# Ledger of designs, part 19: VH-VL binders against Probable septum site-determining protein MinC (minC)

Target 1, 220 residues: Probable septum site-determining protein MinC (minC), of Prochlorococcus marinus subsp. pastoris (q7v2x8)
Amino acid sequence: MKLILRGIANEFIKSFSFKNFEIDQNFFDKLITKEAPAAANLITENEKINSYELAKLKLILEKHFIKLSNIYSNNRETVLSGKSLKINSTFLKIKDLENQLPLDPSYLKKDILHKGTVRSGDRISSNGDLFIIGDVNPGAIISANNNVYVWGKLFGIAFAGKNGNKNASVASLYLNPLQLRICEIVAIGPKEKPKGQHPEIAILEDNKIIIKPYFLNQNL
Short names: E, the ipSAE of ESMFold2; O, the ipSAE of OpenDDE; V2, 0.75 times the mean of E and O plus 0.25 times the DockQ between their complexes.

## First folded at step 15 (VH-VL; framework fv_cosibelimab)

Design r3 (from p3 with light chain S96T; at its last look DockQ between E and O 0.57; V2 from the best seeds 0.76)
Fold by ESMFold2, look of step 15:
Structure r3 (fold): chain C 220 residues (1-220), chain A 119 residues (1-119), chain B 112 residues (1-112)
Amino acid sequence: as target 1 above (220 residues)
Amino acid sequence: EVQLVQSGAEVKKPGSSVKVSCKASGYTFSSYIISWVRQAPGQGLEWMGEIIPYFGTAYYAQKFQGRVTITADESTSTAYMELSSLRSEDTAVYYCAREPYGSYYFDYWGQGTLVTVSS
Amino acid sequence: NFMLTQPHSVSESPGKTVTISCTRSSGSIASHYVQWYQQRPGSAPTTVIYRDNQRPSGVPDRFSGSIDSSSNSASLTISGLKTEDEADYYCQSYDTSNLDYVFGGGTKLTVL
């Protein structure tokens, strides 16, 4: 089980894992942070938790002035237990549970510079911008919360703005992807090779992915 | 000045119930937890249960499950403890006590309410 | 479920030092903080030590608390005894399994 603590303004404070409701001094110590938490979300995967166990957790959190705001689980019995306690409880598949994990500041804005070819079967994911010095082969998947830059040929799948940044872009010296995604918009790559030997950039415009020549925007 | 002022002494017959009040002043009522602790004559302290007024959550010691009800009225800054099916061994002084969040100790106590259960 | 055991009574002369023990029956005394309350006859308890060794404002520094893991006990030490220290003293901790508060049986301190 994983508990995500948030402040009064819903900002992420910390997350931690615990098992079998082993509530000891270590658990209580984890509730103490520099910034006082105000709310908690519980995320469980493949765990059956009864209403008695949830009620104990709820009480302990409340004794620390923390509201147990949401329960997310792929176990229907756990969701029913949470609802029986009048806690907002949502059934989610495993894929969707990962979307409920907090955006940790240490995960965010961590740019990645990768030197070398990204081969088929490889995946690279950045919490900030992603810079590739090399080619991205078919069957490779690259993604970033913000922009993706490929100093080489992009043949694989590229996903920019994966946390909802609509201003994200994908740029490459040779933009020929199998699939291109910006935020929630997906485009299948072109059937023909790019006509020129110049950099191109893909951006989101009017809810469509638009590919255009990429020029360095020297201070306008 | 923080004060917890309890209702007056009561004499009850076995099988009846009693409801003790605890009026808080000098602080924001919903910012603290209220516990109830009793002390039989010549005996030690025994925790009965608590209420967290901000969340509306009450929790009771196993010994008192089914016999005790703890409530709070935020508009009057008053907590209540009701004990039912009274027995002679319930004769005690009943205290309310304030607990800071995350602290697990009682920083202020009411003056106590003597409840005598006699046939 | 654990119990906190205290000596039933202790006595000592003014100006001397006493130590009141509080022994935990099962599990570690360090599992949760220990508090100490003073109760004079006819009065409600008051806190003299919280979080093992912290004094509330207004409690003299001659009151101190400590933990001894080897004997699985907590101690309240009162130095420079005064007649006003005559009271019952209770230790308390929290039972994280039952979510319950556990008090020691109390110690009657007499200052002769």
Scores: ipSAE 0.764, ipTM 0.918, lowest interface PAE 0.6, mean pLDDT 87
Fold by OpenDDE, look of step 15:
Formats: C-alpha cells, structure tokens, sequence
Structure r3 (fold): chain C 220 residues (1-220), chain A 119 residues (1-119), chain B 112 residues (1-112)
C-alpha cells in the first residue's frame, strides 16, 4: 500500500509505502507534515482491505489532520469498502495503477517543469521528462524516467532513464554535473571545465555516456 | 491563554441522559482534537471518546459505544458529550481534554464536571 | 489490547528522588509514546511529561520521563521532591489495535 500526501493546494508533499495496517509510531511519524490540513490518496495493489481497516486508517489520518480523499485499488472488495465509507474509491487494473492512468498528479505525473534554482539538498524526480528552467547547484539531485533538460547550469547530480530507457538524455545550457547517470551507466564530470558556456547533451552510445554539443537545427 | 471550561455539576436519575459541554478558548478550535475522559470517585482515568471538529468525526471507546455521543460546534468552539441510559456506575467527574493533531496526548484539561447518578 | 500497570502508591521524603513505573502488558513500550499526568487532590489532571521525556512549558526540570525497553516500562522520575508534588500520577499511551487511549491505574505519591 502507498499513501500519497498532498497539501490543500493539491501539491505533492510526500509519499510512503506500508505493507500492513501495522500502525505504530513510525507510521505516525511518516504522516507528519508541515502543511496542515492535508489530504491523502491510498493506492493498493493486490490487497484486500475491509471497511473496518479502512475506517481505522481514515481515523488515524484524520487524527493527523489528513483527509483520506481517494482510494485506488485493483481489489474490488477494497473499492467497495472505501465506497461504504463514502470515500472516493476507484477500481483500476494493476497496469493502470502504476503506469497508465494518472491517479494522482503527484504520483503519476510524467512530465515536470520546474522553474527556479535547484539548491543543494533538493531533489526533483519526474516519471517522465524533467525540464528545469534554472541552475542545478552542487548537492542537488534531479532525475527522470526519460530526459532531463536543464535550461541553465547543471552542477548537481542528474539521472535520466530511471526506468531503463536507453534513449534517455541529459541536456543543459552548461553541462558540468558532479555525476551523470543514464540508466545503469554512470559518469563523473571533470573537476575543471572550461568557462565557456555551450549547450551540451549526454546520451548513451555503445553503453557509454557520450557528451556532445547540442546544436540547433540549421534549417530553422 | 488556552482554556477549556466545562458546564456545571449534574444530578441525574438512572435511565436519564446527561449532556456536558466544554467551551474552548485561546486557540483555533478546529486545529485540535477534543477527548472526553471520566474518573469515578476514587478511581483512575478512563477515556470515553473523541471528536475531531475539523472533520466532524467522532470515535468512541467500545465500552461506551451506543450510549455516548460526542459532538462539536465550531461556531461556539464548544464540544459536547452526551451519555444516555445513565447508571449509578456512571457517577464520575467528566473531563474534556485537548489533543494536538498527531500527538496522542492531552495538553490541556477542563476543570471537570461532576455527574451524579442516583435514584 | 494492552494495559498499563503502575504501583498503587509510592512515598518519599522531601528533597529525595522518586521513580514511578508504568509497565505495558503487551506490545513494545517504545511503539507508542507515553505521557504522564499529575492530578492533585480535587483538581483536574495536568500534563507533566509527553512523548516519553518531553516537558511542557511550566513543568520544572525535576520531572523527567524515560523508557526502558528491556522491562517494557516507562518511568516518571521526580528529583528534589517537594510537598507540592504530592499527587496522583497517571501514565498514558495509545492502543492502535482498538484506537483507544490507555491509562495506567495511577500512582499516589505521598511526600513524607
């Protein structure tokens, strides 16, 4: 099971997984958020949850100032249980739960556009493409299932092709990452790079990361 | 200053109902949970139930299910506890208590309301 | 379901240190926070310790809480005992199995 916590503005706060309705202090600690009140979506896969268990979860969430807003499950009984509690509950196939349907923007959002500097300690991950308008500072980690685009300077760690897409790339106006990863291949950037700013793209070729200049189409 | 002010003492006959109020002040009413705890004479503390005013959700201890009703009025910042089918064993001081979200402890208590059930 | 067991009474002289135990019957004492409430005669309970060892504002540092996983118990320790400390003390935790608040039976502290 997975809980996705969202703010009042429907912004993603955090998500975490739990196996059983083993509710302990650790579980409670995971529910702590700086933004209150909040909302939660429950995603269950191959789990039968009865109305009593859901009611318990609902109450626990509410005791943490969190509203249980949606239940997504591939188990019909779970969905029925949710409905019995007047919680918006949707039956979905497993593939749709994880890969096909945008159940929650925070969970299944494929493409992310981020405006602003990604600072040290920050992490941004996309289930699709990630486009950053700004710099990615050292200590920042950005990742995407597909391509990473940095319309700025990339000094942090970039990971493209999280799902094994070997056609994934990392491009930036100034590419000087601390570490670059495409799929399972990792490259470490040089400590010193020329000061000249030139757009570059990193791609996989022959199971190696190759960095080359990124040129605009001359026919434009 | 946070305050929980409860209604006055009650004397009730067996089989009747009592409704105790708890008026909260000094904080945002809907930002906290209210619990009811009773204490029989010479006995310990016993949790009865709670209300989450923001969601309007009440939950009761199994012992009191079907006999206790806890409600909250946000407009007046007041929580209520109604206990029906009163018995002599229900003679106790009843306390309301404030619980911060996610804390599972009571940080402020009402002064208590004595409910005496006698024939 | 679990119960919290406290000694019925403890006594000590002023200036000394007293410890009140609270033993959980089942489950780990560390699985959920333990709180302590002080109740003076004729008064409502007041919180003296929350989340095992945290003191609310206004509670003197003579009051401290601890958890002992080996004995599956929580303890309230009062150092430099004062006459004003004479009261009933209750430990409290939360039972996630039935979503009930659980109180100990209470301990009467007498200052000799």
Amino acid sequence: as target 1 above (220 residues)
Amino acid sequence: EVQLVQSGAEVKKPGSSVKVSCKASGYTFSSYIISWVRQAPGQGLEWMGEIIPYFGTAYYAQKFQGRVTITADESTSTAYMELSSLRSEDTAVYYCAREPYGSYYFDYWGQGTLVTVSS
Amino acid sequence: NFMLTQPHSVSESPGKTVTISCTRSSGSIASHYVQWYQQRPGSAPTTVIYRDNQRPSGVPDRFSGSIDSSSNSASLTISGLKTEDEADYYCQSYDTSNLDYVFGGGTKLTVL
Scores: ipSAE 0.889, ipTM 0.960, lowest interface PAE 0.4, mean pLDDT 92
ESMFold2 (binder alone), look of step 15: mean pLDDT 94; pTM 0.949

Design r4 (from p3 with heavy chain G56D; at its last look DockQ between E and O 0.29; V2 from the best seeds 0.65)
Fold by ESMFold2, look of step 15:
Structure r4 (fold): chain C 220 residues (1-220), chain A 119 residues (1-119), chain B 112 residues (1-112)
Amino acid sequence: as target 1 above (220 residues)
Amino acid sequence: EVQLVQSGAEVKKPGSSVKVSCKASGYTFSSYIISWVRQAPGQGLEWMGEIIPYFDTAYYAQKFQGRVTITADESTSTAYMELSSLRSEDTAVYYCAREPYGSYYFDYWGQGTLVTVSS
Amino acid sequence: NFMLTQPHSVSESPGKTVTISCTRSSGSIASHYVQWYQQRPGSAPTTVIYRDNQRPSGVPDRFSGSIDSSSNSASLTISGLKTEDEADYYCQSYDSSNLDYVFGGGTKLTVL
């Protein structure tokens, strides 16, 4: 089972897993938040939980200034138990339970290394930096919360800094994208092809996307 | 200054009910949990139940389930404990006590209310 | 469910140190924090230790609390005993299985 804690404005605070209703001081310590009051969603998969167990959990959460707001489960008896306690309870199939999990803050920083060509119609999205060892063909879309690096030819669409990081960059061995985007700034690729055979980097400078040579000394 | 001021001593007959009040001051009433604890003459402390005013949730110790009712009136910052079907063994000092959220201890106590059950 | 057992009485001279034990009958003493309350004759209880070893504001540092997992017990230690320390002392913990507050039976401390 998993509890997801949110603030009164529905902002994510934390999540954690627990089993067998092992409620001791370690469990209580996981309920500590600086945002009070808070709300909790309970997510269960293949767990039959009776109303007795849910009522005990509800009281413990309330004693920590937390409202048990929603129950999501693929077990109909668990959903019925939650409804009997007047808790919003929703039956969801396994794949839809995964969609109820919030984005973990650490997940937003997960770098991706992709080896191979990104083909037309493909999409790759990173919650950190994105490294491509290969070409990015026309019709491909690659994106990252931070930097995008293409060890190859970039012909498709690249989107760096998509979570608002204005210091993000797009670099490749042959920078000829259909479209570049850094944060909220978009640049359409020029008709003329790059004439040099040197790596290039795109950055935001004075609210404009600037393309310049990308040399190792520049990064040291 | 946090204070919990309880109603005065009472003498009751067996089979009747008693309702003890606990008026809170010096803090935001709904920001804390209120418990009721009793102490028979010459004996130890016994937890009876609690109320969480913010959620309007009361929970009772198994021993008292069915004859204790704990309520709160936020407009007067007052908690109440009502014990019905009184017996002589219910003769005790009844305390209200304040509990911070997530703490499971009582940081302030009322002065106590002696309830004597005799014919 | 579980009980907290305290000695019925302890005594010691002013200026000395006394330790009051609180032994849990089943399950680990470390499952939940232990609190200690002082009750002087004719008065309501007051908190002297919470969260095993924390003192509320205004409680002298000669009061301390500890946990001994090997004996499954908590202890309240009062050093530099004063005559005003003469009181009943209760330990308390939470029983999350029964959603109940468990008090020890109390210990009468006599300072003579």
Scores: ipSAE 0.777, ipTM 0.924, lowest interface PAE 0.6, mean pLDDT 87
Fold by OpenDDE, look of step 15:
Structure r4 (fold): chain C 220 residues (1-220), chain A 119 residues (1-119), chain B 112 residues (1-112)
Amino acid sequence: as target 1 above (220 residues)
Amino acid sequence: EVQLVQSGAEVKKPGSSVKVSCKASGYTFSSYIISWVRQAPGQGLEWMGEIIPYFDTAYYAQKFQGRVTITADESTSTAYMELSSLRSEDTAVYYCAREPYGSYYFDYWGQGTLVTVSS
Amino acid sequence: NFMLTQPHSVSESPGKTVTISCTRSSGSIASHYVQWYQQRPGSAPTTVIYRDNQRPSGVPDRFSGSIDSSSNSASLTISGLKTEDEADYYCQSYDSSNLDYVFGGGTKLTVL
């Protein structure tokens, strides 16, 4: 199990792992933060947690001025336990649980390089730039705090500028996304796109997503 | 100055209920936890339960579960402890105490409220 | 669940040093912090030691706390004993298994 502590602005504070709900002074010490109040997300993989144990954890967190805000688990019983306590609980596949981990600065490779096809149902998120070498198929969701680069065909959903970076962009060798999002602006791709393949980049201009051919700077 | 001021002494009949108040001042009420601890005459301290006003979460010692209700009113910075089905053995001085978050100790105490249960 | 055991009473002359022990029945005494409270006759408890060995503001340095893992006990030591130190002293810890606060039985300190 892993707890991810966040501040009121949802900023990452710290994360730590624990097993079997071993709650002792060491655990309490790990909960000490400079931010008050704070929030915690619980991530559990292949662990069945009952409502009693979750309630205990919830209380301990609250006794440290921390709100248990979210539970992410691939165990349905754990999710149900969370829901019974009126905690936002989400069932996620293992792959998706892993995507919750990058919120840990220790895993903060700001930039992610992914090699391979991103298939339907897959989600990849970067706290920096996201570079995909391969296709992003329909049903796939890719996101980044900054820029998204797809060295292939983009047919899925791409979200750039998650942190409000209006200079964020989405670029692809073949840009035909189901949906593009840059910051708060959303654009839906056309149903039909010409078969011609050339690199394109989507950027924000005047609070609109504009797609244009992507040309290398000749002055570099 | 931090102060916890409790309500006055109570005399109750067996089977009745008592509600003791604890008014906090001198600090931000929601930034601390309030516990209730009682002390029977000539006996030691016994923890009853706690309320976390910020989250409106109460937790009770097993011994008192089902008989005790602890609440907090942020608007008046007042914590309450209600004990039902009173028995003679419930005769005690009841204290509210402040607990800093993450500390698990009590840094300030109320003056205490004597509750006497007699037929 | 665990209990904290204290001696019922201790006595010593002014100017001397007295130690009050608090022994945990199960689990490690170091697993959670131990606090000490002073209660004078007819008064509410006041904190004299928290987190094993920390003194709140206003508590004289004559008061000190320690932990002994070998005996699974905490100790409150009062040096330079004064008549005003005559009181009941309670140790307190936390049981993370049931989320209860646990108090010792209290020790009556008499200054002779």
Scores: ipSAE 0.900, ipTM 0.965, lowest interface PAE 0.4, mean pLDDT 93
ESMFold2 (binder alone), look of step 15: mean pLDDT 94; pTM 0.953
ESMFold2, look of step 16: ipSAE 0.732; ipTM 0.902
ESMFold2 (binder alone), look of step 16: mean pLDDT 94; pTM 0.953
OpenDDE, look of step 16: ipSAE 0.812; ipTM 0.936

## First folded at step 16 (VH-VL; framework fv_cosibelimab)

Design s1 (from r4 with light chain S96T; at its last read DockQ between E and O 0.32; V2 from the best seeds 0.70)
Fold by ESMFold2, fold request of step 18:
Structure s1 (fold): chain C 220 residues (1-220), chain A 119 residues (1-119), chain B 112 residues (1-112)
Amino acid sequence: as target 1 above (220 residues)
Amino acid sequence: EVQLVQSGAEVKKPGSSVKVSCKASGYTFSSYIISWVRQAPGQGLEWMGEIIPYFDTAYYAQKFQGRVTITADESTSTAYMELSSLRSEDTAVYYCAREPYGSYYFDYWGQGTLVTVSS
Amino acid sequence: NFMLTQPHSVSESPGKTVTISCTRSSGSIASHYVQWYQQRPGSAPTTVIYRDNQRPSGVPDRFSGSIDSSSNSASLTISGLKTEDEADYYCQSYDTSNLDYVFGGGTKLTVL
């Protein structure tokens, strides 16, 4: 069994595994106790857990200021046990249980390489850098936690540093976006088209977005 | 600053019930667990049960299951313990005690309420 | 539940050191933290040790707690005994099987 703990704003705190309700000091030491309540999702695979065992777990979590909010299991008796305790309990096949697990933090910074044009109405979001080999048409929205690189013409909306990275940048071969955003700073796109068709990069300096020729940044 | 003030002493007859109150002040009531612990004359401490007001969860020691009811009223910051079907051996001082989450110890205690059960 | 066994009474002179034992009858003493409470006559208990060996603020450092796995016991040690230390002392732990609290029988400390 695996517990996934999140804070009141749904921020990930930790996850850990345990077996057969082997509750010793190590199990209790893994539980967090914060001044604000936390929530737990219980994820079980091929484990039959009766309502007495779930009630015990629920009480222990509550004594640590943690609400047992959801149970996800591929065992129907476990789901019924959770429902009998009025806990939101969902039957899921093993394949779908994987979607309830938090991604490893290193994976959450996964770069995306997209080949092709991003068309109007499309939205691409990266948890790392976003590389586009192609154009980003008007009405398209692209975003990244870090940098956005468009090997083509950028006409749509680009949002770099969406997780607060103030060092994030937006670069393209033809930088003509409807809107640029870096972290919390928003700028409207230029009224007129770029001349010369040389690469440009948008960065934050002094809480404003500035645009420079890109080839001058040679320590990429 | 933190205070747990309990209701006054009571004299009860066998077969009746008693309800003891515990008024909390000086802290956020729903941020702590409240337990009830009794002490018979000349004897040690005996845990009866708890209430977790934030989750509205009560849990009772096996010995008292079916006779004890512990409740909380967050609007008045007050916990209650009701013990029914009183016997002479229920004569004791009844304490409420505060427990920090995740701690499994009692950091503040009420002054105690003597309940005497006599025929 | 398991039991926590304490000596009925202990006594010692002012300025000396006393140790009060708390022996667990079944399962390991290390299965959950041990707390110690002081109860002076006519008063509610107060915490002197929690989590085996931690002192709440205001508890003097002459109070200490320890765990001895070989004897399956916890100990409260009070050094530099003072007359005001005369009280009953209770150990307490948590029973994760029954989800309840277990207190020792109590030890009456007399400071001669």
Scores: ipSAE 0.762, ipTM 0.924, lowest interface PAE 0.6, mean pLDDT 87
Fold by OpenDDE, fold request of step 18:
Structure s1 (fold): chain C 220 residues (1-220), chain A 119 residues (1-119), chain B 112 residues (1-112)
Amino acid sequence: as target 1 above (220 residues)
Amino acid sequence: EVQLVQSGAEVKKPGSSVKVSCKASGYTFSSYIISWVRQAPGQGLEWMGEIIPYFDTAYYAQKFQGRVTITADESTSTAYMELSSLRSEDTAVYYCAREPYGSYYFDYWGQGTLVTVSS
Amino acid sequence: NFMLTQPHSVSESPGKTVTISCTRSSGSIASHYVQWYQQRPGSAPTTVIYRDNQRPSGVPDRFSGSIDSSSNSASLTISGLKTEDEADYYCQSYDTSNLDYVFGGGTKLTVL
């Protein structure tokens, strides 16, 4: 399971993983933050947590001036336990749990290469660049801290620059996304696009997403 | 200067209840936890429970669950400990103590309140 | 659940060094910080050591704390013993299993 600490302005503070409620001094030390009061989100995968355990965690967090704000889990019993404690608890599929993970600046940028079609309902996120060899179908969501490359057709949702990198881009052999996001800027693709296939790249210019032919040049 | 000032000594009959107050000053009340610790005559320290004023969360030692109520009033910077169904063995000096968040220790103590339970 | 065990009493002459032990019955003593409180007769406790070996402001450097994992114990050491050090001393830790503050039984220090 993972705890994500956030400040009062919902800014990311830190995150860490822990197992089996191993609550010791090390755990307490990890909870220490200068940004007090803080909030925490609990993300758990394939873990059954009862109300007693959650209550304990809640109290420990509060004893560290941290509010347990949200629980995300793929375990229904865990979600029910959370709800019983009046904690906002949400059931998510495993694939969706990853989307609840904030960008941790401490994580090494790891590029991801995905081979295959990203289908509807699928979500892929990279802490570095994301390269997809295949199509991204409608209903799929792909994201990266930096650049998104789709060596295929992009019909789904693509989010580049998750960490605020304004130089982030989304490139595809056939760029026809339902939605593009670069940093905080969002663009909706046209419903009808010519069937011509040529590589395109979406970038930020003057706080707008612009699409241009994708050429290898020193200015990209 | 940080101060915890407790209410005066109490004499109670068995079966009655007592409510002890602890007024905090010299710091932001909601930025700390208040615990209650008692000490029977000639005995050691015993933790009873705590209140986290900011969250209005109280937690009690198992021994006192159902019999103790700890509350906090932020407007007056005062914590309260109410102990019901008093017994002779509840005769003790009751202390409030301040706990910094995340510290799990008590950095300041009240002067103590003697509660005597006698028939 | 665990208990903290202290000697009932210790005695030493002024100027000497005394050590008070606090032994945890189960679990590691290092699993949570240990604190020490001084209680003079007729007074409320005061913190003399927190987080195993940290001294609050105003506490003389004659007071020191340590942890010994091999013996699963914490120790309070008072060097250069003074008459004013005569008091009861309590160790304290935290039990994460039941979220209880655990105190030792206390040690009466007599300065001879």
Scores: ipSAE 0.900, ipTM 0.964, lowest interface PAE 0.4, mean pLDDT 93
ESMFold2, look of step 16: ipSAE 0.741; ipTM 0.923
ESMFold2 (binder alone), look of step 16: mean pLDDT 94; pTM 0.949
OpenDDE, look of step 16: ipSAE 0.853; ipTM 0.952
ESMFold2, fold request of step 18: ipSAE 0.754, 0.743; ipTM 0.937, 0.928
ESMFold2 (binder alone), fold request of step 18: mean pLDDT 94, 94, 94; pTM 0.954, 0.953, 0.952
OpenDDE, fold request of step 18: ipSAE 0.898, 0.857; ipTM 0.963, 0.957
ESMFold2, last read: ipSAE 0.727, 0.746, 0.750; ipTM 0.925, 0.921, 0.929
ESMFold2 (binder alone), last read: mean pLDDT 94, 94, 94; pTM 0.953, 0.950, 0.953
OpenDDE, last read: ipSAE 0.890, 0.898, 0.894; ipTM 0.958, 0.963, 0.960

